# Ledger of designs, part 38: VHH binders against Bark storage protein B (BSP)

Target 1, 288 residues: Bark storage protein B (BSP), of Populus deltoides (Eastern poplar) (Eastern cottonwood) (q09117)
Amino acid sequence: AHLRLGLVFTSDNNERALQDSGLYSPDSEDSSVDIAGRRFHSGTLNGSSIVYVKTGSHSVNMATTLQILLARFSIHGVIYFGNAGSLDKKTMVPGDVSVPQAVAFTGVCNWKKFRSEKGKLVFGDFNYPENGENLLGTVEYEKIKMFSPSEAPKEVFWLPITKSWYNAATEALKDMKLRKCYSDECLPGEPKVVFGSKSSTSDFYVRNKAYGDFLNDNFDAKTADTTSASVALTSLSNEKLFVVFQGVSNVAGETSSNSRVSYLASYNAFLAATKFINSIPTPRLACE
Short names: E, the ipSAE of ESMFold2; O, the ipSAE of OpenDDE; V2, 0.75 times the mean of E and O plus 0.25 times the DockQ between their complexes.

## First folded at step 17 (VHH)

Design B1 (from A1d with S53P; framework vhh_7d4b_2; at its last look DockQ between E and O 0.02; V2 from the best seeds 0.00; counts 0 for: pae E 25.5 > 2, placed apart)
Fold by OpenDDE, look of step 17:
Order: structure tokens, then C-alpha cells, then sequence
Structure B1 (fold): chain B 288 residues (1-288), chain A 125 residues (1-125)
């Protein structure tokens, strides 16, 4: 028997990318299991044994689903692919795939009282017109408590991607050429895989240019999504290897991308994930 | 059903030119990268040239750079290979390749799912 990889994503578009690829083959027996309203699919992705599950959006759905996956299936590592927004259009544009080296919960924060000086995000700095006061005060970002089986809980802000897998991804995807067109629509430039970025995760999606810039400037975050940090936290808490692939769908604060561009981003992320999955060996269980 | 049909091969003298064509059907041609491979007798199949969906970027084997030009006409679902200054070393069966399932380009011929029947190119005095 051999261990399987867990493949997790959030949306119908992500699932569609997987399905449309024709690369997934279900197992002949027990191809899917329903647990807590989620459907877990066991099969092979281009020859590699996986279990995949669509988790739905946001951190709680991802965390609970992923924990079930890890508890109920023999998973040795977790691969996430999904969509994200760019916080820096100079480095990442729609259609690109980001492979971040670290992710953080930027929605974990203390909302400070009006006129507090402790917050990093000062709402008053974004007043319109200028010189007005903002009664919302400030937001102070907080660290999150991370649990681990082998050590005491610790407070962390950045959650690092598994180093070995990150490096493996870098090697596996260095020459990868992403898809530029879908149907009648093509990206204006050649999409690329971007390594080494940091990503912001919150239960609210960043659709504001000012806030996107703030995240980029203050935390060096290049992408924003709603689930990547949840993948990281859950995987780390279970001492599992993990890696994240983000298809860039839009730029924060700009007009939302059309459905085709969003799908293309999802598809490219999926392709990157698949390429990675096929590049790593699957450990075998020791024969008892 | 995906089909790739090559044409334009033949026997030519060194220094002459040939133009190969690949007619594609059964998939959205404009969405996918295409490539030409060749296989000489007793040798492995090797990448000759590749072209991205938009036609804005091309890649060539070092052995054919400056002599061969890959292009495509998405309106005709056809890819071309203009071969100039042909050499005896260019003698091979030339294959058109596509992989609609992956949607990305690789240099590894084993990763392409669809191949044409091939067209023979012979360069001899």
C-alpha cells in the first residue's frame, strides 16, 4: 500500500479545471465518500494517487474539511490550488500562478477603539476627504496560536510552506509554460509562475485597492485569498507536508475579471499543482 | 476526436527549403501550444520547434535556430514549419504534436498526447 496526496481546493471552477483536464481517474472501488457534507474523491491524478475534496470558501470550511481528510485518509502531504487576487500588479497579473513561500492570517486582529495609537492599519489614514476623522479607529494585527503534536503551542504570524516541497516545486515548475488562452479570450501577456511571494489570508476577500496596497507595503504580501493560511495551519498542526498554488484571477480593487480569466487562472493553478504532484515520489507504507 | 495531419515533406537537396503544414482538428486549436518534433533513423524523437497559442513566442532547438521558423494560423487551425537551408542532418520524420489536456508546453515529447502520422523529410545530394 502507498500513501496518497491530499488535493484541496474551494470552488466549482477549481473542480471544473480538474474535471476538464481529463487527468483524474477515480478508483474502481470506493471512489468517493461523503463525510460531514463533503465529498472526498479517491483516485489518480495523471497516475499519482490522490484524494481530492472541494472544501468551499473561507478558512473554517477549509480547516474542517482538511482535518477530516487527514484524519480519515492516509495522506502524507497536502497540495492546495485555488484562486487569489494580486496585491502587486507589477509582479503578478491575472493568469499567473503564485507559489508562495509563506502565508499569514491577516484577518486575525484586534479592532482598537477610536483614536487608539496601537493599530497598524489606521482607518483615518484613508479618510476622504483628507483631514477627516474616522470613527472606526484602527486595526491591530495579531499572531495566531499554532498547535503541534511535538511541541508546545506557539504564537506565529507567518506560516511557512514546507521547505522541501517549496524547493521541489521550484525545480519542477521552472520550465513550465502556462496556458494563455481560453476559448476566445487570451491574456495580454505570457503568464508565468512566480516563486517566493508571501500571501495574505482573511475571511474577507480583498477587493479594495487601498487595502491591497497596505498589505503589500506593510507585510510584503503579493497575493490575497481566503483559505491558504488555513491550509498551512492545519497541515502544520498535523505535521504534514504542504504546498500552495494560487492562480491570480484579478488585481485587488480593480474590476473583477470575467469568468474566463478566472477559470484560466484556476486552470493554470491546477496545472501547476498537477505538475508538482507528478514530480514527487509517493512514499510507500511499510509492510507489516 | 483530435486529429493532426502533416503535409509538405519530401526529398530536397542541401540548401533548399521546405514548408511543412499541420492541420489540426478536434480541439480548440488557438488555446494550446503546438510543436514540431523529428525522429531520425536510430535516434530518439527530439523537439524541433514549439509555438505558444498566441503565436507571440517560439522556441527552437539549437540545431535549427536561424534556419527554421514555426508559425500558426489560428483561423485555419494550421501550424507551419518553414525549413530553410536544409542539411542532410535534418533528414527525419517530422511530427506535429499537441496536448490539449495539459494546456501547457513542455520540452518532453512523452508529455504530448496527440501526434500526427508524420511526414518524411529527406535532404540528400
Amino acid sequence: as target 1 above (288 residues)
Amino acid sequence: QVQLVESGGGVVQPGRSLRLSCAASGFTFSDYAMGWYRQAPGKQRELVASIYPWGGRTDYADSVKGRFTISRDNSKNTMYLQMNSLKPEDTAVYYCAANPRYGYLTVNPQEYDYWGQGTQVTVSS
Scores: ipSAE 0.000, ipTM 0.239, lowest interface PAE 13.7, mean pLDDT 88
Fold by ESMFold2, look of step 17:
Structure B1 (fold): chain B 288 residues (1-288), chain A 125 residues (1-125)
Amino acid sequence: as target 1 above (288 residues)
Amino acid sequence: QVQLVESGGGVVQPGRSLRLSCAASGFTFSDYAMGWYRQAPGKQRELVASIYPWGGRTDYADSVKGRFTISRDNSKNTMYLQMNSLKPEDTAVYYCAANPRYGYLTVNPQEYDYWGQGTQVTVSS
């Protein structure tokens, strides 16, 4: 039996990065199958055996698709790549790749009764520059219950990336060269890989600087996306190895990046994912 | 200064052909996915056809598939819509649109940053 690596991503833009690379070769037979409206592709990525799938946007689409992947294919571990926003421009800027150590759902909230003192995010604190009452009140962040075959369900907030795969990624991607230019446009500086971050996942995009600062200050989150925690939860629930690669496409509170920078972010995340995939032992020979 | 200018609209009889052009300026045309939308009186704007920046993938509304062909010439910064076998139901104002995000083919008009002023196509006896 041959175990493959699962490569998952959400969007056409991510899939285009894979296609534009020229590094994917489909299997000669049974190179794809449609399940529940999604196409699962079997082949090799620069020589490594993978199954990849475009899941669709946000956590529910990712979790649904990933569970199908893990149930219907022989998968050793899960590699995710996709775009994210930076919550800390001192640490990372558009074009950079974030390799987090942990991710959390930060969109699972209890919107408290107005004037409740139990909420951690108090909207009224953000009436800058004018002081005033904000009738949205507060939200309280909640843990997610995680189910797995090996232990009783437990409440979790931080979902840790697989330690061995995180460590392997830090070694494989050290001083990695990332793509700086697309067409006639280049990033202002040299893009880099940043390790050790924590990441926030919610179904809403974090474009608001004040909320981004809140996440950074209260959770030490350096990036925000809409997907990574669902990859983590699903992988951990199925007791599979996983790792996350985030291409920074924007900074919360700043003007949105253009389509060229968004593509560079996707492509750089793809490059990091591919380098990692090619650096680990073949699944049939690895300790499992 | 971004500008999209449609041309080639007019009044034609059913069954005839018409070719629309969209001339683009003020941006690097080859970096953008392009689309044709149309809006009939009293209806919402709908996608007709779209095309990747380098022409490798196209998409069509079911109502025009097999009759319309989208194309682009990046050397001339121009997108085209060849409309064959025109029907009265094709009567609408046709708009070209540009999506600045990396070959992003979407039916959602909110994802397109630049729009032309439109050209009228009328199919009637």
Scores: ipSAE 0.000, ipTM 0.085, lowest interface PAE 25.5, mean pLDDT 86
ESMFold2 (binder alone), look of step 17: mean pLDDT 81; pTM 0.824

Design B2 (from A1d with S53T V107E; framework vhh_7d4b_2; at its last look DockQ between E and O 0.23; V2 from the best seeds 0.00; counts 0 for: pae O 14.5 > 2, unsure alone 59.3 < 65, placed apart)
Fold by OpenDDE, look of step 17:
Structure B2 (fold): chain B 288 residues (1-288), chain A 125 residues (1-125)
Amino acid sequence: as target 1 above (288 residues)
Amino acid sequence: QVQLVESGGGVVQPGRSLRLSCAASGFTFSDYAMGWYRQAPGKQRELVASIYTWGGRTDYADSVKGRFTISRDNSKNTMYLQMNSLKPEDTAVYYCAANPRYGYLTENPQEYDYWGQGTQVTVSS
């Protein structure tokens, strides 16, 4: 028996990308199992043994599903691909794939009372036409307690992607050409894989330019999504290797991408993930 | 710029063999599904053979199974179609294609963006 890689994503579009690739082959007609309302699929992705599962949106769905995956299957490592928004259109645009070095929960915070000591995010600073007082007060971002089997719990803000896998991805995906067109629609430029970024994760999606800029300026976050940090936290808590691939679907605060661009981003993220998966060896389990 | 250039076509007698080549440039060749379509006079363009992206799976039209073999050399960015036991019915313009969406080619050629100019294959006595 072989150890498998866990492939996790959130949406139907992500699953469609996987299906459209023609690269996935189920182990058998009965190669899926339902657990807690999630369907886990066992098969091969271009020859690599995987279990994939669509988790649904947001952090809790991702975390609980991924934990089940890790508990019930022999998973060597976790690969996430999905969609994200760009917080910096200068560095990444729709269609690109971001491979972040670290992700953080930016929704973990204290919402402080009006006229309290200022937090990192001061709502009044965003008043128009001038900054000033705002009854919403301020938000102070917090670290999250991270548990692991081998270490005492620790407070962390950034959850680092597995360094070895990040490096492997960097090498494997170097100069990778992504899809530029979907159907009759093409991106204005050549999409690219972007390395080295940091990503923001919260249960609310960033569709506001001001907040996007805030995240970029204060946390050096280049992308935002709703699930990547959950992948990281869960994987780390289980001492599993993990890597994240984000297809950029839109730019925060700008016009939302159409469905085709979103899908293209998803598909590109999937391609990147697949290429990575095929680049790493999967250990064999000794017959227990 | 994406380019696909076919070569190897010609006029042959029935039972003979031809080998078509498709030289690709302007994209990561190994990441794309590749294949051959053909269009005979007065007929619709049809899928002849396809090769998947990294997995290397191959598919063939029923009419050419056992006679044609598709292959690719990623190191040369070249795809090949070995055509054996050619028949008059194989007479057509053969087009090299790359899929911009799927990891495989579909029966519908309208879904693909990357095409060669085509090479004529004529099988006649």
Scores: ipSAE 0.000, ipTM 0.217, lowest interface PAE 14.5, mean pLDDT 89
Fold by ESMFold2, look of step 17:
Structure B2 (fold): chain B 288 residues (1-288), chain A 125 residues (1-125)
Amino acid sequence: as target 1 above (288 residues)
Amino acid sequence: QVQLVESGGGVVQPGRSLRLSCAASGFTFSDYAMGWYRQAPGKQRELVASIYTWGGRTDYADSVKGRFTISRDNSKNTMYLQMNSLKPEDTAVYYCAANPRYGYLTENPQEYDYWGQGTQVTVSS
């Protein structure tokens, strides 16, 4: 029996991109099953055998759903696609796709007592018009404990994308041309795939420019979302291969892109995920 | 150097058929979705038909559905347009174009990076 690939995403726009592509064919029998209120779809994506599921927003929904997927289906590896905000508009703009090399939870924090000096985020550095003491004090970012069957639990911050799959993605997607237009709206430039970034995950949206700049300056994070680190943690905990594709839908601190650009970002992330899936040999995923 | 060269145009009477060819070179033909556009004098260039990289998905303008058939032969790096039941309204310069954007068909000309020089089709008595 051949193992399937798991394709996971959070939103209606992500699912709509898959549906609108015309590349998905459901299995002839037992093409879906509902588990814990989520529908798992079995079929092929342009010839590659997959199970896909819309998980719902944020890290808890993703982790819960992905664990169900890995427990109830024979999955060799996990492909995530979804939207993210750019933290560095000089490297990525709406419509681009980010393929990060590592992701981290940046919402796991110790908010220090006033005048504790140990925090990395110092609110007083962001006072307007001038820096000074701030009653919100400082925030220290924390590692999380990762559990897996083959190792003792360990403290981690950066969760690495599977090296072999990241490398395969760089080869398969180099020079890839992405969708430029949706309906009567086109992106102002040529959308591109950006490799090698680091990405920030938190359960709050990063819409504030100052905080986005902080994340970029202090973590070298180029994107922020609410999901990717939970995909990484869950996949690593289950010792599954995984890769992350983020469609840039907005820039932190700027007005949100309109719904057409947001959908186009979802579509481009989907295209990148699909190109990657079609580039890897599915029968060989079951080998030693 | 990328090249798209159309051929097979000509003058034909209404109700007859023509077959256009687009020979491609300078790129990996099988990676590109392809399209036929046409432009009549004084009008905007319009999509006629498009075909995905593996040939199973196609799209047609309403004005040509049922009369025109797009196809491709990746072994010959060639795309075709079979035009049946030609009408005077089909008179135009026909262009082939290559869409390098993976995974979908499109009518937006901004998504086609490479264009041929065109071949004239004239339908008249």
Scores: ipSAE 0.172, ipTM 0.634, lowest interface PAE 5.6, mean pLDDT 89
ESMFold2 (binder alone), look of step 17: mean pLDDT 78; pTM 0.805

Design B3 (from A1d with S53T W54E; framework vhh_7d4b_2; at its last look DockQ between E and O 0.02; V2 from the best seeds 0.00; counts 0 for: pae E 22.1 > 2, placed apart)
Fold by OpenDDE, look of step 17:
Structure B3 (fold): chain B 288 residues (1-288), chain A 125 residues (1-125)
Amino acid sequence: as target 1 above (288 residues)
Amino acid sequence: QVQLVESGGGVVQPGRSLRLSCAASGFTFSDYAMGWYRQAPGKQRELVASIYTEGGRTDYADSVKGRFTISRDNSKNTMYLQMNSLKPEDTAVYYCAANPRYGYLTVNPQEYDYWGQGTQVTVSS
């Protein structure tokens, strides 16, 4: 089997971006295989050998699909592109692409009893009109156990993107021009690639300004999604290189972007991913 | 307002060359897939060549492959079609097209709204 890059994303919209680009070419007319209800596509992305799969939403779908990808295909590394929300509109806005350096599961937590002071997120702090007690108590964020073949399991909060790939992405995507317009609709400003951010992942999507701000202020998280940390954890557990590209579709707690803006974000993330893929050496054909 | 203006057409003898140009304005040129269609008398409009937005990929109709070369200069908002070894069968009105949706042009011209006025290419002895 030829060594390939794995390209993973979640939604039909993401897949549409890939298709609409015209850059993907299947190896053959029937170069797909169905496993566990997922369809894996083998081909080339602008000349680079890849296997891509739409995983569906949220961390479990991503993790299980990606694990299958890594188990059944000869994958050198994993590239994720998808959509995320901005937790800091000062640094990134819809249409931008975030390349985070680390991702965390912010849904992994201990929900503490009422009047507990141990939680980092104190619901009472968000009372209106006055801060005070809240029957929901507090939430204590926890580390997650990370398994790897080469070392004992360890507790981690931040899952770092592969350093070498992050650096490579930074270089490859420097001054990258992203799409500003889709059809007749244009972003108000020039979209940009943003490096160095941290991202929050949970099985709930952040559409609350207060919580978004909380994540930004307390964890320095600039984007939120539902799958990136799953990509990281799975890749790390398999000792695979990985990188994450997030198209910013909305700002948490603000009016949701329209479908065109969301698509544009997805498309820009895809373009970033593609540019990165094309910038790294083609994996050697290894017979495994 | 999107404008596509073709130039470079004319009458040539078989075996000769022409270079078509398409000057684009009114949109971000680099964001659009560009290409050339042609329509011969009594025939349907057909895709001749396409150049993608990303990667510089090009596609050609089988009938022109090896003879025609499509290129673009984003700094000049201009697309080109170098036509070599022209044949009488190449006689047609050549149209510049842009795709605002896809990174490529499809074989179906009905999918696109942005067209030039066309330039006549006549290959005759």
Scores: ipSAE 0.023, ipTM 0.530, lowest interface PAE 4.4, mean pLDDT 90
Fold by ESMFold2, look of step 17:
Structure B3 (fold): chain B 288 residues (1-288), chain A 125 residues (1-125)
Amino acid sequence: as target 1 above (288 residues)
Amino acid sequence: QVQLVESGGGVVQPGRSLRLSCAASGFTFSDYAMGWYRQAPGKQRELVASIYTEGGRTDYADSVKGRFTISRDNSKNTMYLQMNSLKPEDTAVYYCAANPRYGYLTVNPQEYDYWGQGTQVTVSS
C-alpha cells in the first residue's frame, strides 16, 4: 500500500521524452484512466511508482488536471517537468535544466489608466513611437490570493518550491550529466543543471529581449514559462510536496531555438525529473 | 507571398567551384534561420548547410565541411553557398529553405516551412 508520485507535464514533446526513454512500465494493460479528456497512467518510472498525465498547455489546463490528479489518486507529491525560456544567457542556455527555488505568476497585472504615475513597467521606456506619445502607459504587477486547508487565504507573489524536495534535488542532481545531442544536432556546449533560480510564469511566451531583461532585472527571474506557477499554486493549496524541472529551450530575444533543441530541453528536464524521482523513497500508507 | 529563388547552378567539372544564391521575398528575411538542402537522384533530401539569422553560427554536413561556405547578407535578403572542390557526389538539386522557428540546424526537412524551387548542380566530366 504505497502513495505514488505524480508526474505532470503539458506537451507531446514532454510525453515523447518519457516514451523515448523506455523507462516507463505500466502497472497493467488497463492501468490508464481517462478523466475529463486526459489520460492518467499508473506504473513505474525506472522502478519508482508514479501516476503521470499530459495536461495540455498553460496554467489553466495544468491546474485543472493537477487538481483531478490530487483528488482521484493517492499522491504524496508532484513532479513537474517542461520547457522554459532563459532570461539570462549567462546563467542558462538551451539544453540546460533549471531547478527553481520559487516561481511566480507575472501575468497578473493592472494595466494602469493612461497618464497614471503608477506602474512598474513603463512602455515608453522600451518604445520609441515614430509619431506621437506613448499611449500604452504602464503596467503594475499584482500578488495573488492563495487558499489552503490549514490557514486563511493570503496574498503571495513568490510561490516557494517544497524546501525538503528542493534540497533533495540539489543533492541527487549534483554533477548530473545531461544529453547534448539529438539526431545529428548537438548543443554547442555541455548542458548542466542550475539550482536556486527564480522563475516567471505567464500565459504568453516571453520571446522579447527587452521584456525578458525587465523580468530579470526587476524580479531576478532567470527563466520564464507558462505553467510552473500553476503547479506550485495547486500543490501548495492542496498541501502537497512539489518540485519543478525546467528544460531551457530558448533564450528570450534570440532566434536560435528550434524543434530539436525544444525536444532536447524536454528530454533533459525529463532526465532530471526521473533522477530525482528515483532518489526519493515512496512513502507508505498506514494500512488498517 | 513568400518566395525563395535559387540561382547559380550549372554543369561543372570535378574540382571546380560554384556559388549559389537564394533571393528571398515576402517575409522578414533577417528573422529566419536559413538552410541549403540537396537531393541527388534516387536519394532523400539532405541538409548541406545552415546559418542563423544574423550569421555567426553555421553548421555543415560532414561530406561538405571545409569545401562549402554558407553566408547571408540580410541587407540584400540573400543567402549564399560557396561550393569549392566539387565532386561528382555533390551532383543534386539544391534547395533554399527558411525555418520560421529560428535556431539550430536540423536534419528534418519537415521543420522548414518555406522552400525554393531548386537549382541543379551537376559535377561531371
Scores: ipSAE 0.000, ipTM 0.102, lowest interface PAE 22.1, mean pLDDT 85
ESMFold2 (binder alone), look of step 17: mean pLDDT 80; pTM 0.823

Design B4 (from A1d with S53T W54G Y102W Y104F; framework vhh_7d4b_2; at its last look DockQ between E and O 0.43; V2 from the best seeds 0.00; counts 0 for: pae E 12.3 > 2)
Fold by ESMFold2, look of step 17:
Structure B4 (fold): chain B 288 residues (1-288), chain A 125 residues (1-125)
Amino acid sequence: as target 1 above (288 residues)
Amino acid sequence: QVQLVESGGGVVQPGRSLRLSCAASGFTFSDYAMGWYRQAPGKQRELVASIYTGGGRTDYADSVKGRFTISRDNSKNTMYLQMNSLKPEDTAVYYCAANPRWGFLTVNPQEYDYWGQGTQVTVSS
């Protein structure tokens, strides 16, 4: 016996990437189980033992499903892949894969009482045509309380990716060539893996350029999604190893890419996740 | 720098066998999915068989399934195509190809950046 790796993603599009690859083989027995309306699949991904699950959209669905995965299965660590928007097109463009070093919730906010002490986001600074006070006032970004078995609850903003797994990913993926074409459409350049970024997670789809620039300028966030910080929080709370792979599907403020470019982004994140999974050994089940 | 060199082509009678080899150099062979393509006169180049990096996954064109077997030896940087029960319609130039884009089997020739020069296989009485 051995501990398995958990592979988590949110959408049908992510699952289609796994299916289209042909790299997944279900176990011969007990290859799936339904828990709380979600199907958990046990098998191998290009020879590595995994349990995978499609969680559904956004952080609440991810956190709920991931906690079930960690409670009901023998999981060594968690691998997430999914789509994200770029907040900095000089660093990342559609088709690229981001491997962040840290993620944070940027949707845990105090929308402050009007005319109180200024928070980090001051809506009046974004008035058009002129700056000035408005009734939306200001928003402060708050830390969250993180609970874990080994220490008292603490206030955290940046949730760090597991250092050993982040380092392993940088070695395994540093010269990786990603998929450039789907059907008749090709990316304009060679897609690449970008390491060392920070990522913003909220339930807001960040399509607005001004807000995307604000996140980049004030948090040094290079990508935005709706799930990655939930993976981080849940994994850290359960003291499990984890890593995040984000396929860039769009750039905030620009017209969204078509469905084929979005699928390439998902597929490239899947490829990166799979190569990482295949690069690490599967540990034996801990008996203590 | 990157080279793919086919060998083993020739003229054979229907029903006989040939074994093609593709010797690779200039890249880490074990990281690449590989394929055999063929092109008959006046026809488009078509996938014959493909094989994933470790050799456990393969795919075949319907027209050759059950007759042809693709394999690889990563220790020798060589891919093979065993062609049994050859038919006149198998007559073509056979090319080996390498997919530098790790992680998938594909029939799309745009995903193969490295190609051999080809070896002629002629099946005639």
Scores: ipSAE 0.000, ipTM 0.371, lowest interface PAE 12.3, mean pLDDT 89
Fold by OpenDDE, look of step 17:
Structure B4 (fold): chain B 288 residues (1-288), chain A 125 residues (1-125)
Amino acid sequence: as target 1 above (288 residues)
Amino acid sequence: QVQLVESGGGVVQPGRSLRLSCAASGFTFSDYAMGWYRQAPGKQRELVASIYTGGGRTDYADSVKGRFTISRDNSKNTMYLQMNSLKPEDTAVYYCAANPRWGFLTVNPQEYDYWGQGTQVTVSS
């Protein structure tokens, strides 16, 4: 037996990307296992041994599924690919792939009473046409308690991507060419891989420009999704290496991308993930 | 300058074997899916075999399955085609091709940016 990489994603479109690529080969006709309503697939991705699972949307589904993956399979590292929104269209646009260096839960907050001490997000600052007080008050972002086998629990805001894997990804994906067109529809520019960003994760998806800008300005977040931080937290709690690939599907507050662009983003993220997977060695168990 | 140079072609009798090589230079070989095409006289160019960047996935035309094996050595920037049990219908010019589009299952001729000059394979009694 040899260790495998865990490949996790959320949606049918993500799975479609994997399937359409033709790069995945199951170990056997019955190489899938159903656990807690999730289907885990064992096989190879362009020759690399993996277990992949579609987790469904949002952080709880991702966390519970990933924990099962790590508990029931011999996984030495976790690769996530999925879709995200850009919070800064100057740095990344639909079709691009973001490889963030850190992710955070930005949905973990105290909703403070009206006229209390101000939180980081002040709703009144967003009044139109004039700034003023808002009965919604303010929101204070909180750190989360992170558990680890090797140390006492600690409060953290940013969850860092595994440094070694981030560096490896940077090298492996340097000048990677991504897909620009799907069928008869093409992106307006050449899509690119973007490194070094930070990402926001919450159970609500950011489709508001003002809030997107807020996240960008206050947390230096360049992308937003609903699951990346869950991948990070779960992986770290299990002392597993992990990396995140985000296909940018839309820009916060702008018109939603069509299904083709979204798929391109997903596919590009998948390609990036696959290229990375193929660039790293897979440890073998001593019993082999 | 990008170069793909085929070698190993020749004239053989039916049932014999040939091994083609494609030496690549001028680009990052490991980032490219590679393939072999062939064109017989009066026929269209057709895909013979393709291999993905990591070498873990290969595809073959039905006509050559079980007889031909495509492989690659990224450390040598070389792709190979082992052709066993050759038949007269295998007679063609064989071309090496590189596709910059990573991860595509279907390797179509139109998607390849780089082509070799071709090497003649003739199978005759």
Scores: ipSAE 0.008, ipTM 0.324, lowest interface PAE 9.2, mean pLDDT 88
ESMFold2 (binder alone), look of step 17: mean pLDDT 81; pTM 0.828

